# VH-VL binders against C2 domain-containing protein 3 (C2CD3), part 27

Target 1, 169 residues: C2 domain-containing protein 3 (C2CD3), of Homo sapiens (Human) (q4ac94r1171to1339)
Amino acid sequence: SSGLLDVGLRYRRSPRTAEGVLAARTVSISVQIIRACGLQAAAKALAEREPALQFSATVGVNASVTTHLSFLPQGEQRRTHPVACSFCPEFSHHVEFTCNLVTQHCSGEACFLAELLEFAEVIFAVYHENTKSASDIISIESCKEYLLGVVKVPTKELLIKRSGITGWY
Below, E stands for the ipSAE of ESMFold2; O stands for the ipSAE of ESMFold2 at other seeds; V2 stands for 0.75 times the mean of E and O plus 0.25 times the DockQ between their complexes.

## First folded at step 10 (VH-VL)

Design k5 (from k1 with heavy chain G50A; framework fv_levilimab; at its last look DockQ between E and O 0.56; V2 from the best seeds 0.54)
Fold by ESMFold2 at other seeds, look of step 10:
Structure k5 (fold): chain C 169 residues (1-169), chain A 121 residues (1-121), chain B 111 residues (1-111)
Amino acid sequence: as target 1 above (169 residues)
Amino acid sequence: QVQLVQSGGGLVQPGGSLRLSCAASGFTFSNYAMSWVRQAPGKGLEWVSAIYSGGYTHYGDSVKGRFTISRDNAKNTVYLQLNSLRAEDTAMYYCARGGSYRGTSDAFDIWGQGTLVTVSS
Amino acid sequence: DIQLTQSPSSVSVSVGERVTIDCKSSQSVLDSSGNYLNWYQQKPGQAPQLLIYAASTRESGVPDRFSGSGSGTDFTLTISSLQAEDAAVYYCQQYYDSPWTFGQGTKLEIK
């Protein structure tokens, strides 16, 4: 684990939309992906197994971050746009996950949101993504991504901190 | 009838230990966080500790490392283990029902009758 | 930690009069879900009883003469027509960020 990721988590009530009616029993978990630093060490370590990364490990990676809540379906995963050629990218990215107070496990059993938050995690995956010239973008094979690292942040403190939690992980 | 019935307490010397119990009835115990709140003689209220149904706990700074909250959902009972007791731990100890997991009513809406703990040399 | 300061520390008021008790928080206890501030009444020798939660919502069975108001950092408990049984100590309490904290209390006496 050779990277540092600066994130924030916050419990928020979902407002009613102007175009519809939200269930009164929904809430929002706000995730901020602020920045990363120290990605060069991760890129160099990966370049030992993937020689195609040697140049990027020297000059900078095209970093992007995926975000997933462990109690939501994997299809709810979100992703930043890549930040080009940096080992300390600034994402300044905000994600809202809408949650019901009564939520289903992958096994199909209903449970309360507070029960889920006691054991759940927000999972961040940091990738390097190749960026090629306009002519290279025509080919699907010209786009490739490499996993630089995974960061997991427990959600249990959201039960007792309405101000949220923030920090480097 | 929703109620919390406390037991335990008494006189103990500094450095001693004591275990408080709080039995719940009339509601679905596992739907609630449970807390302990204490009140020194002639003083105000101080939150001590809380526990969630899955076992997540948090403590006030003055008791962290010395007190342990636990619960037995099968027995509808919450416990407070008081270790390394000091004179300043002398207080009436109340158990209280926390907020419902289903809603936003996060307050101490049901209280036990209180159990006196006296720490005296 | 969030500190709550109540004023006045004590007050003497006649039956039928209006009384207000203020609670000042060292930081905001408001988010998109509302204010995380509660009021309790404690009579001598008894456990506290919840009066108001979410700054302004009366608990079931609490008389209409009790009302809560305010937002963010400044809150007020109002008793609009004081009764003899309202003599007690009143506490505000926040549940915004752990540790949960109480104000120091306001003793309400009947003249």
Scores: ipSAE 0.533, ipTM 0.783, lowest interface PAE 1.7, mean pLDDT 84
Fold by ESMFold2, look of step 10:
Structure k5 (fold): chain C 169 residues (1-169), chain A 121 residues (1-121), chain B 111 residues (1-111)
Amino acid sequence: as target 1 above (169 residues)
Amino acid sequence: QVQLVQSGGGLVQPGGSLRLSCAASGFTFSNYAMSWVRQAPGKGLEWVSAIYSGGYTHYGDSVKGRFTISRDNAKNTVYLQLNSLRAEDTAMYYCARGGSYRGTSDAFDIWGQGTLVTVSS
Amino acid sequence: DIQLTQSPSSVSVSVGERVTIDCKSSQSVLDSSGNYLNWYQQKPGQAPQLLIYAASTRESGVPDRFSGSGSGTDFTLTISSLQAEDAAVYYCQQYYDSPWTFGQGTKLEIK
């Protein structure tokens, strides 16, 4: 009923992929992070268990979003710049993940990207950055981030929609 | 020697059910999406349903909720369960091999011989 | 849903002559990978057979007299120097967005 994040996903592959079952052929998965909402409730709930969390109930949070594709290493995650002073930030951010069409596991089995997408997810983590809250000059150590929520969006529909997937999650 | 061999059609009354089968040979079945396409007598082609190797399915609007596609990769066979049949479901039903997960051809490049389903009282 | 409209509905043409069949899509089926548009041939009493994929690429074993062209929303199948065995119904088909859809068909008769 109440989505946290408005996102878009797209998948594209090269039509000239031949003789490349085990080759490092690549495609891209495009992720658009449009905006978020409902962050006031999330921030209030988190503040009840995080005494060091600071935000203005009338102005908002300093939100940023990390994006991770479930079958890629955590080190390949991407991050938006923070959007200050909002409970409904507009990110309008685009990231691309370059993926191999076929990978070979240590057991020798091929793993096709389409098979991974059937079960994969794009994982979004929304953070608040608690910065400049304790006087801009005096406390730099108060620049901490707090997890407001996690959204997981399945990728399987990308197999059947070249126009992509959009919506609130 | 790639082929799809179909079975399971027939005459059924409205509201009835049938299960269609399509057995594959001559290729690595689990590398392909499989589809059903139907053709009412004297009419054009209509895509019905598809299934991917991991079990993800999608359906045409006219059959969603009534038909169920499934596959058994050990038997190299795809099935279509047709429930709550209507006169409008009368058609020749084809199974077809969809795009390879390895390739760039998403076309229906191999077709079965067709199985007739007739829904009438 | 993406609708495909073919024209003409039928044609009658002599052996050795040329035919063009048009397919118009209600929305673009083009992205950075190309056009998601196929052509099929269905001879009387037979299952369809793939003829052209990706708008312009002939399937293996398809004679050179068949060619596909166009992009985005407007596509054409051209058959040069017709043969008697080309009598069939021809369908375009998109696989850009589910549900996959076909054109209504173009019946080609040889006279």
Scores: ipSAE 0.529, ipTM 0.787, lowest interface PAE 1.7, mean pLDDT 83
ESMFold2 (binder alone), look of step 10: mean pLDDT 92; pTM 0.945

Design q3 (from q1 with heavy chain S107R, light chain T94Y; framework fv_ficlatuzumab; at its last look DockQ between E and O 0.03; V2 from the best seeds 0.00; counts 0 for: pae O 10.9 > 2, placed apart)
Fold by ESMFold2, look of step 12:
Structure q3 (fold): chain C 169 residues (1-169), chain A 122 residues (1-122), chain B 107 residues (1-107)
Amino acid sequence: as target 1 above (169 residues)
Amino acid sequence: QVQLVQPGAEVKKPGTSVKLSCKASGYTFTNYAMHWVRQAPGQGLEWIGGIYPSGGYTHYNQKFQGRATLTVDKSTSTAYMELSSLRSEDTAVYYCARGGSYRGTSRAFDIWGQGTLLTVSS
Amino acid sequence: DIVMTQSPDSLAMSLGERVTLNCKASQSISSYVSWYQQKPGQSPKLLIYAASSLQSGVPDRFSGSGSATDFTLTISSVQAEDVADYHCQQYYSYPWTFGQGTKLEIK
C-alpha cells in the first residue's frame, strides 16, 4: 500500500563482565519508529471495501505501529500508542529486542545470531483503530483494528554498519 | 475462567533440585508466554525467566543462568521451572505468570498463579 | 540490568485521600512499565500496563502516568480495600525487573 515509514535500527552488544565474558550472552537490537506519512491513500483503499473507514479516510487515521523481528516469537512484538487523526503521524517511539547470541534451531542444532540476521527482517505493521462513541461502551468486544500497510526492513546490513540502518521505507 | 494452578509448598535440602509446576486452563496455552517470578520472605518480586510454549524459546535472568530451566508440556498445558543447586536464599514463593495477549503486545503479567512456597533448609 | 526505584517505601493515608506512588528507572524505558497490587497473603494483580493503560476490571480511581524514567501510580480516592503493597515493573529490556515495592496503609 501507499505511504512511507521513517525508522532506524541499531545493533548493540551487552557489556562484558570484569573477566570479559558477556554478562547476558545477548545483544540488543534497538528500533526507532520515528514517523509515517502518506497514509491517506491506504485508508481510502481500505474504505472502498470497509465503509466504517470512510470518515477516517477523510479526516485522519488513528495510527499505531507494531514491530517484530522475524526470528523472535510473536509475543516479543512491541506496539506504539496510537497517534490520533493524522495521515502523517509522528511516533518518536523506541523499542529494544533482546536476542540470544546462540539459539537452538527448530531442527535442534545451534544457530548464531549473525546467521539469523543474514536473512531476517524487522517487520512493521501500521494499523488504524476506529474510535468508540459513548454508546459503544456496552459492545467494546467489537473494537476493530484495520491494517493499513506492512513494511519489512532486512537486517543483513546491520551486521556491517556501525551506525545502523535509517531511512524511509 | 483463566487459571494458573500451582502446588502449595515444597521443602528441599541445600544442594538438591526442585521442579515446580504450573497448570494453565481457560485459554490457548500456546498463545501466551509463561513467566516465573519469585518473592523471598519480606522481599520484593524477582523475575526468573520466561518461555514461549509453541517454540520453547526462553529468556533467563542472568542471576539464575545455569541453575534455572524452563520447560512446557503442551499436551497438559503445564509449565515447569527446575531450579538446581538449591541454597537457603532460594527460599521464596515462586509464581508463574502469563504474559500479555497475542493481540495485545503488552508483556505485562495479567494472570498469576497463587504461588508455591519453596523452603530450602538443612 | 535496569534498576527500578520506588518511593516512598511506605505510607499511611486517610480514606478518600489522593495517593501518588513513584517509580524511577535507571535508564529510559519508553513507556514499558506495569504496576501491580499485592494484598496480604495474595499474588500480585495487574493494575496498569504501558505506563498509563488501565487493565480491564481495575477501578478507574487507579491511573498511571510518566514516560522515559519517571512514572507514577495515582489512586484518586483511596479506599480500605486498597491496603496493599504496590510494585512497578519494567518490560523494556531483559531481564524484567521490579521496584522494591511501596506499602500502603490506612491511618
Scores: ipSAE 0.384, ipTM 0.788, lowest interface PAE 3.3, mean pLDDT 84
Fold by ESMFold2 at other seeds, look of step 10:
Structure q3 (fold): chain C 169 residues (1-169), chain A 122 residues (1-122), chain B 107 residues (1-107)
Amino acid sequence: as target 1 above (169 residues)
Amino acid sequence: QVQLVQPGAEVKKPGTSVKLSCKASGYTFTNYAMHWVRQAPGQGLEWIGGIYPSGGYTHYNQKFQGRATLTVDKSTSTAYMELSSLRSEDTAVYYCARGGSYRGTSRAFDIWGQGTLLTVSS
Amino acid sequence: DIVMTQSPDSLAMSLGERVTLNCKASQSISSYVSWYQQKPGQSPKLLIYAASSLQSGVPDRFSGSGSATDFTLTISSVQAEDVADYHCQQYYSYPWTFGQGTKLEIK
């Protein structure tokens, strides 16, 4: 089967200014990408179609994770450093997405952030990268990445839970 | 050849507005964000804001919110920054810079324009 | 706003010497750091992204390291053409911020 990803999400408002007034127009969505597990099953399933993965599916993948908010442009996505040769990588990666309370959809349309969060998702994509050879620095074909899985976490609970959302997905 | 072309200089009086241009060539304009960064004489770099040409999505440094407006013209592959209510403190070189691609993993500024020197003086 | 503090402010080195430039963030920023070279009278040029990844076309004498709050740019054997200001930049959270720069001179 597929692997699991341990993540945390927090909704944070801007700190108070020197004048003692909250910067109420800016909000941060903090994303923690803590760890993954069970990636061997995902790698083996993909290796049935992708021969280049057969060795890595046996010994360990070089995993990295991208993340983005569904209402932001995909160019706003973030990525962890790869963790070499593991099926249970520890990322301990922190990401921050800065949004205004009245914010733009990726199309440019203005919306209240709360309305966007009601139906939005944080999207995580787990990749394997082949970076084990010195010749790979020179060849673009040798740097090919392979999608192991996608995890989508709804954001609507951030409107209510001040401690955030955490767990395995 | 990938490049960003900017006018060399602009001179304005305080209280007026300026609209700076940045012409992109050699790449697909809508695949990359465009950012604006300024550098006052003898000073460091200061990020102003960025725009994603495909949807027009913008993000601004709050210091410039309400004074800076970023736009694009996709048909001419040109980015614009309009700065209003100019002050002498706005005297600086203004760069456009290409940001991370929609499909890449990097959001570093990999291509920079030559910069436009804006002088605001009476 | 995340403050990026560079050190030293300036330095002068002999050709062929190894130099390290430091950049410290006011909070943890993972590895979302880039380094730029700005030669006199020119616009910045990207050297390093993601703290340690070398930009295509940049000589191998340049390297980057660090994570969380402390980052370094290293030039293994400084050359005459390396005379420039060097800037670090965080892209962890908006607004993007730059360090104040380090000026590198020869002799």
Scores: ipSAE 0.409, ipTM 0.793, lowest interface PAE 3.2, mean pLDDT 84
ESMFold2, look of step 10: ipSAE 0.007; ipTM 0.514
ESMFold2 (binder alone), look of step 10: mean pLDDT 92; pTM 0.950
ESMFold2, look of step 11: ipSAE 0.354; ipTM 0.778
ESMFold2 (binder alone), look of step 11: mean pLDDT 92; pTM 0.950
ESMFold2 at other seeds, look of step 11: ipSAE 0.013; ipTM 0.601
ESMFold2 (binder alone), look of step 12: mean pLDDT 92; pTM 0.950
ESMFold2 at other seeds, look of step 12: ipSAE 0.006; ipTM 0.546

## First folded at step 11 (VH-VL)

Design n1 (from k3 with heavy chain G98E; framework fv_levilimab; at its last look DockQ between E and O 0.54; V2 from the best seeds 0.52)
Fold by ESMFold2, look of step 11:
Structure n1 (fold): chain C 169 residues (1-169), chain A 121 residues (1-121), chain B 111 residues (1-111)
Amino acid sequence: as target 1 above (169 residues)
Amino acid sequence: QVQLVQSGGGLVQPGGSLRLSCAASGFTFSNYAMSWVRQAPGKGLEWVSGIYRGGYTHYGDSVKGRFTISRDNAKNTVYLQLNSLRAEDTAMYYCAREGSYSGSSDAFDIWGQGTLVTVSS
Amino acid sequence: DIQLTQSPSSVSVSVGERVTIDCKSSQSVLDSSGNYLNWYQQKPGQAPQLLIYAASTRESGVPDRFSGSGSGTDFTLTISSLQAEDAAVYYCQQYYDSPWTFGQGTKLEIK
């Protein structure tokens, strides 16, 4: 099968408000990163261009996952701890993003979180992290991680599902 | 003076089409999600479709693929396009405002007067 | 889909008496924000009107004799002292997961 990431999303909305009342409210977007599979195929494909990955593509990758909401700055991304030497890692990792119900665009225009969720995505990036060994040399130019894949999950369904969104992507 | 005024409807043969309109006044229409709810003669209420302020739509299973909800915020109007009509689509159709100011789903706090759609041979 | 089943289907009660209408959900409609269940009243020839939202909160202008209770899967609408104008069909409705669904209705008749 192709590379798959099993994730879950939920949010808590504010209590009902009347028109004209814009009191700032916080909302939590809960993201669960459960597991991945199919990482050997991804690692082998990348290893065709990256000789440093040939061994990991055969025996297992040290996988970690970053999570980012498309309407938040890149600096707000979160990261799992790596799961060593596996093509089917189990992360069972949870992150919480706190968002205001009413936020501002870069232009200063106010908007509701519901407007952002209609068009937004949660972006997951799966990386392999090479482990330093006794034979390795550390340098300023050395890159220690390799992107195995990106998964994007639209958030619009959260508007109609209090039970949340869960599944393989 | 919050108001939803409906128009459209009437008698149509099976396989035909109609477009229902619902014009809003007395509130900031663009800040609210809207829905259509129908009621067959002598029967209960059935939710048909909903639309969020940014245009995201969802549908009941019985109408998915045949009906299309849309909105025009400049005209303060929500529409329901009814295609491939069947006898079982005969009902009073209501538009309703979902009460959350944030544009998320909530209770249906404001209802239109209803418009009758009759599908018969 | 979440199914809502009301009981009784019909009831006939005298003015001044207490009436209880039950609504059972096929799945819980509760999360950390509360219960996603509403009650509506529909009088003959009229559009429905919202009575209760969030299981127990009265809509503005609704008389104190109407109250909602329950949680999770079991909900109750209570009319504590029935008035003649309360003759109507009553519906529960969930907004936990789309598609939004209504109970089949309970017809309340006077006498």
Scores: ipSAE 0.501, ipTM 0.779, lowest interface PAE 1.8, mean pLDDT 84
Fold by ESMFold2 at other seeds, look of step 11:
Structure n1 (fold): chain C 169 residues (1-169), chain A 121 residues (1-121), chain B 111 residues (1-111)
Amino acid sequence: as target 1 above (169 residues)
Amino acid sequence: QVQLVQSGGGLVQPGGSLRLSCAASGFTFSNYAMSWVRQAPGKGLEWVSGIYRGGYTHYGDSVKGRFTISRDNAKNTVYLQLNSLRAEDTAMYYCAREGSYSGSSDAFDIWGQGTLVTVSS
Amino acid sequence: DIQLTQSPSSVSVSVGERVTIDCKSSQSVLDSSGNYLNWYQQKPGQAPQLLIYAASTRESGVPDRFSGSGSGTDFTLTISSLQAEDAAVYYCQQYYDSPWTFGQGTKLEIK
């Protein structure tokens, strides 16, 4: 897509005991969704097939971002609150996913979380939430949202960088 | 008994290439990240490269683009392909087991005995 | 890259005495999981051996005269009562961010 998203990723694990065993069986994966930019091009492209987006595509979108880990079900996704009327929203949003060190592969076989992280990605979906006017209250649709773009950030670098990864994607 | 047995060292001229091998026994090799660490004569330790259990690799700045680490989990072996060798690559090369995120030590807890690589005219 | 600086670079000490070796990191190696700092011993003609991991945890089989302390950027290896077999070079090593790096080493000689 045409947008850029400024994000940060990090995870932590427990320190080893005197015998070298990790003290805890869960870890947290911390995701920061800082801001986005360049959303106008995506909004204009959508407005070509969705006339209801014409105003937003010229003035600003009501952006929100969902966050999903590729090895978790879609129902585990998280979402920011929308930021109104901007093509360069500031979210300053933080989510944590708690994960077990041993988890299920898609085949059902148990595996270590590190194996999943080596091939996994964090998937960000940027949406516009079209607000209802007084005239739209009559519609059976409460609110529509429109996908502006998808950003995927690989997690493998987290295996070797405890400071985390950050930047525009 | 947990062991790393190294092979493949020797004398080579500048610009040449060499392949180092490190065979593991006594532990589940596929669960561990592996590294190569080198030590020039009379000098300190320098980390060279590492490979994670699924094949993700990373390198020290001095060897990027010239050295390639790889692993064969079926053979319990990690390799270091040394290309475009320079005199400053002369060192004892150690392979080491690096603890994995998933409940093993992250430190270099098992080391091979070292393999000497000499790069000279 | 994270640089580790050890002090002293060498030391000569008698059997039975206490010695401390410092390691200073150019940036913090601490997070909520602890310190990502290891200590190794390398005796003449041998491969390095792990002594201490996570700044303060002794590896299995390491005598209790070896202890590690410190946090963040400042770390210390202490040998509380030297023995003759402790003559070696000692290295600190960080595993916080790749590339992994070692201190320059501290040579410990027995008088």
Scores: ipSAE 0.534, ipTM 0.788, lowest interface PAE 1.6, mean pLDDT 84
ESMFold2 (binder alone), look of step 11: mean pLDDT 92; pTM 0.944

Design n2 (from k3 with heavy chain G99L; framework fv_levilimab; at its last look DockQ between E and O 0.46; V2 from the best seeds 0.51)
Fold by ESMFold2 at other seeds, look of step 11:
Order: C-alpha cells, then sequence, then structure tokens
Structure n2 (fold): chain C 169 residues (1-169), chain A 121 residues (1-121), chain B 111 residues (1-111)
C-alpha cells in the first residue's frame, strides 16, 4: 500500500541569505523528491483515454515532478528534470521555498507562517513528457506532457516535527 | 493580569470520564497554542496534549485515543476530555500557554493552578 | 520519542554556592534556528514556571543568577549565588519532535 512518491519535507530557517533584516525573518520549506514507483499502472490507466501513451505505458515513462506550496503563487512552482524511460524513477531532487515568517492576507491583515502551515499543502504533480522525434521538429519547443497523478502532502505536521516528515504518498 | 483558571477535576472510578476546563484571561487567547501537562503524585511532569489556534491537535502516547483536547476561542477556554480513565491517570493536571505563532510554540510561559484527578474505586 | 535524562537527581547545597544541573537528550534537538530546549522551576505546591527557553534565553523576570548553556544533546542549567527561594525541582523539556517530553527532574535542596 505504497503511495506514488517518496518525498521529504522540512521546516528550516534560512540563515545564509544576503538580504538584511528580511533574511533574518525568513524560513525555508525544504522539499526532497526522492523517487517514484508504480507509474506503469498510472500510465496504463491514462492510456485508456490517451492512445498516444500506449507505447510509453508499455516500455516506460519520462517522468518529471512539479512542486508547489499551496499559499505561494503558482509561478513559484519548481520542476525536476525528466528521468527517461522508467516506471520507478529516482529523482534525488531538492528544492527550497523561501517564506516570510509574517505575510499579508488578501484582506490586508498580517499572517504568521505557522498559521498558513496549519492549513497548507505541498502539491506534487507527476508528468510524462514526450520524447522528441524527427517528425516533430516544428513542435520541438512545445513538448507535450501528460499528467500521471497529483499528490498533496499537508504541512501541518511541520509544526510538531522539526526533524521533518518523510515517506511515500 | 495574564491568568489560566482551571476547573472540572475530582474522584472517578476506573473506566469513567471527566472534562477539565481552563479559562484564560488577560491575553488574546486565540493567538496561542495551548497544552495540558500532568504530574502524578510524587512524580515528574508529563506532557499530555496540545492544540494549535486552528484546531490541530497532538497527544502523548499514553493518552492517545482516550483523551481529546479542544478549544473554544469565543469563551477563551481550552478543554481536556478524559475518557476510559485508569489508575495511572491519577495526577495533577495543568493547562499551559505556549508561545504565540510569532515565535517557537510550546515553551510554556503561563500555567494554570492545577486540577487534581483521582482514579480509584 | 526523545528522552531527556537529568543529572544529578538530587542535590543539597548551601546558599551562595554555584549549582549545575545537566540535561542529556537521546537525540539532537538542534536545527538551523537553534535548540528546542526549555528549563522550568517548580516550587513545592506550585505549578512549574518557565526559566529558560531556546536553551539559553532567560524568560522575563527571571534573575540573572539563572543561566542555560549547551547545544545539540547536552545542556546545562547553572544557578550562581544560590538563594534560599531557589529550593525547587528543576525540569528540562524538549519541543523538537512531538510528543513533547520532560526530564525526570532534579531536586535542589538548601542545606
Amino acid sequence: as target 1 above (169 residues)
Amino acid sequence: QVQLVQSGGGLVQPGGSLRLSCAASGFTFSNYAMSWVRQAPGKGLEWVSGIYRGGYTHYGDSVKGRFTISRDNAKNTVYLQLNSLRAEDTAMYYCARGLSYSGSSDAFDIWGQGTLVTVSS
Amino acid sequence: DIQLTQSPSSVSVSVGERVTIDCKSSQSVLDSSGNYLNWYQQKPGQAPQLLIYAASTRESGVPDRFSGSGSGTDFTLTISSLQAEDAAVYYCQQYYDSPWTFGQGTKLEIK
């Protein structure tokens, strides 16, 4: 009963930034994207609606993972490089999201990061990315990608575990 | 005059239930995490449970599944529901204020006076 | 769970002496933001009171004869120039990983 991704999360201060007093009041949400497994089942399920995936669902997917923190703008999303032709890729990827300890609600009121973490999530999306072919020269800049799955990991446990959280989701 | 005033203790038979109350005054209660800490007669301190301002809870191993912490921010009150009580739950129960979200939580800077719970037949 | 072991379990000393109380953690309670360790004083018949938080920071109103030091797994509470009102039980407490835990206590008595 393993999940799709093996990931780790950790709440850290960011002591090594060049920014003055703001750097002293910032923290980092450290995200590790270690590996995935079981992607063949996901690829086969998607291939029932996407015939272009039938070959990849048989031989292996070119997996990549996006990571987004739910209270940050979508443009702060991060992405791994793809791991070619595998149903069990190893990413060993590390990202850090810099967050202010105090931020502003859309209502204009100040909000502590810990208040946001109580309700927030780290959102992982796993994609298959097409391999280029000679017949696709004109479309080389717009590689097609297919969503294999989404994993959401609540951040509230970071309030009670400074050692971080890790596991399969 | 920051204070925590407790109530609800007493003598209970094994298997019984009690609800402890802790009323806060002199500070903005809704900005603070709250905890319960107990002390068996002649023994040391044991953290029992904590609750964050948004309602996220966590528990000590010995009480998980039997005790429930809750809060009512409108009444400035934190509660501990003690169910399926055992003799080893006999203790003085303290409520305690953690630091606000502006700093590290769960350094307990304000404590209630304590409420004795005795579990015996 | 993180276990905290205090030493000594009991000490009897005279007014004016320096006292040290050690707290050893079963695993590190240090991260990039500091140490997640507190010290409390409990006088007979009273609730505990916070003395030191973040290993070394005195709580407001705590006399400067109380000081905390140490990092990672090894921590020390020092009471310089002991006074009669310092007779109490002293506890360390970690809040690095839930469940929060206390040391077993150190009883300080005045000779």
Scores: ipSAE 0.516, ipTM 0.785, lowest interface PAE 1.8, mean pLDDT 84
Fold by ESMFold2, look of step 11:
Structure n2 (fold): chain C 169 residues (1-169), chain A 121 residues (1-121), chain B 111 residues (1-111)
Amino acid sequence: as target 1 above (169 residues)
Amino acid sequence: QVQLVQSGGGLVQPGGSLRLSCAASGFTFSNYAMSWVRQAPGKGLEWVSGIYRGGYTHYGDSVKGRFTISRDNAKNTVYLQLNSLRAEDTAMYYCARGLSYSGSSDAFDIWGQGTLVTVSS
Amino acid sequence: DIQLTQSPSSVSVSVGERVTIDCKSSQSVLDSSGNYLNWYQQKPGQAPQLLIYAASTRESGVPDRFSGSGSGTDFTLTISSLQAEDAAVYYCQQYYDSPWTFGQGTKLEIK
């Protein structure tokens, strides 16, 4: 009675370096949003409260996925293009979140990133976008995006797996 | 003087328990990942367990479910709780310093002196 | 688990000579940030000491006669101009994917 999201994560971090001079170093979190499945159950559950979703819960949703790292501002989130009329959309979407790592006399900056990964999450939100009808002028709410579900994937395992993590969540 | 000082080893019966301690000095302990590495008599090195700054842990396959690593950053100490001990756990146990807050590798650059654990009837 | 196999298992060499020790990984330990492989030296009755990290970078205080090379699955530790104090067991170690693993060791003896 719920959906699944097929995703992949990778983290890359520099080896130990000697630095007496300030240098900006980048760390990347690569996120792949491959596909989802089983969205009909989520759509039907939501349609019990949202009459606008009753048709979509029967025939298919127009799904998109937002991606956000818990330690970055909400404005850094990314979104896939919608996939029309499906309960098992294929997104094949890749995003790269780049975080500058500055190792300075302020001793907390570099360890802050590793500490963030230990407690952080990648947050995926799956939305449905209603398709406008012939009466779209009458109802502005028919263009609403509806939250179908949220998937949170902890980043801590990336500390011990340079090969990355992948799978259904 | 950067130093890791170990304690808590000894002789124990099969099925018994021990707790190993490793006290750090001369560096900012809370910024480092810590590990335990063991060496059976006459044998090579085997990584046992590691713990990150915030308490995230991981274990070697041979000890998973029986051993627990922990740390107390206020006391600059890492611990290894050894439960359900077997004869094959007989080894010299070393604590080692690993990943720093500055992005260092998981190279073990500072090692304790070792403590012997003997599991025998 | 990633297995590391060292060769030779032991070697006996005279002072002043060159020795090489190989480490073969069962899968690649390389990513865009480099190779996740270290070398350690362990003298009898002592704890191991870090020698080389990131495949080729010498730890502070390690003599320049020690060098590491290789990438991916094949790595080599080279000791040029061997000294008597270099008699030890040498281990490679990977930290690419947990559990971290060591090679079985290479014993270096002085003739």
Scores: ipSAE 0.531, ipTM 0.789, lowest interface PAE 1.5, mean pLDDT 83
ESMFold2 (binder alone), look of step 11: mean pLDDT 92; pTM 0.944

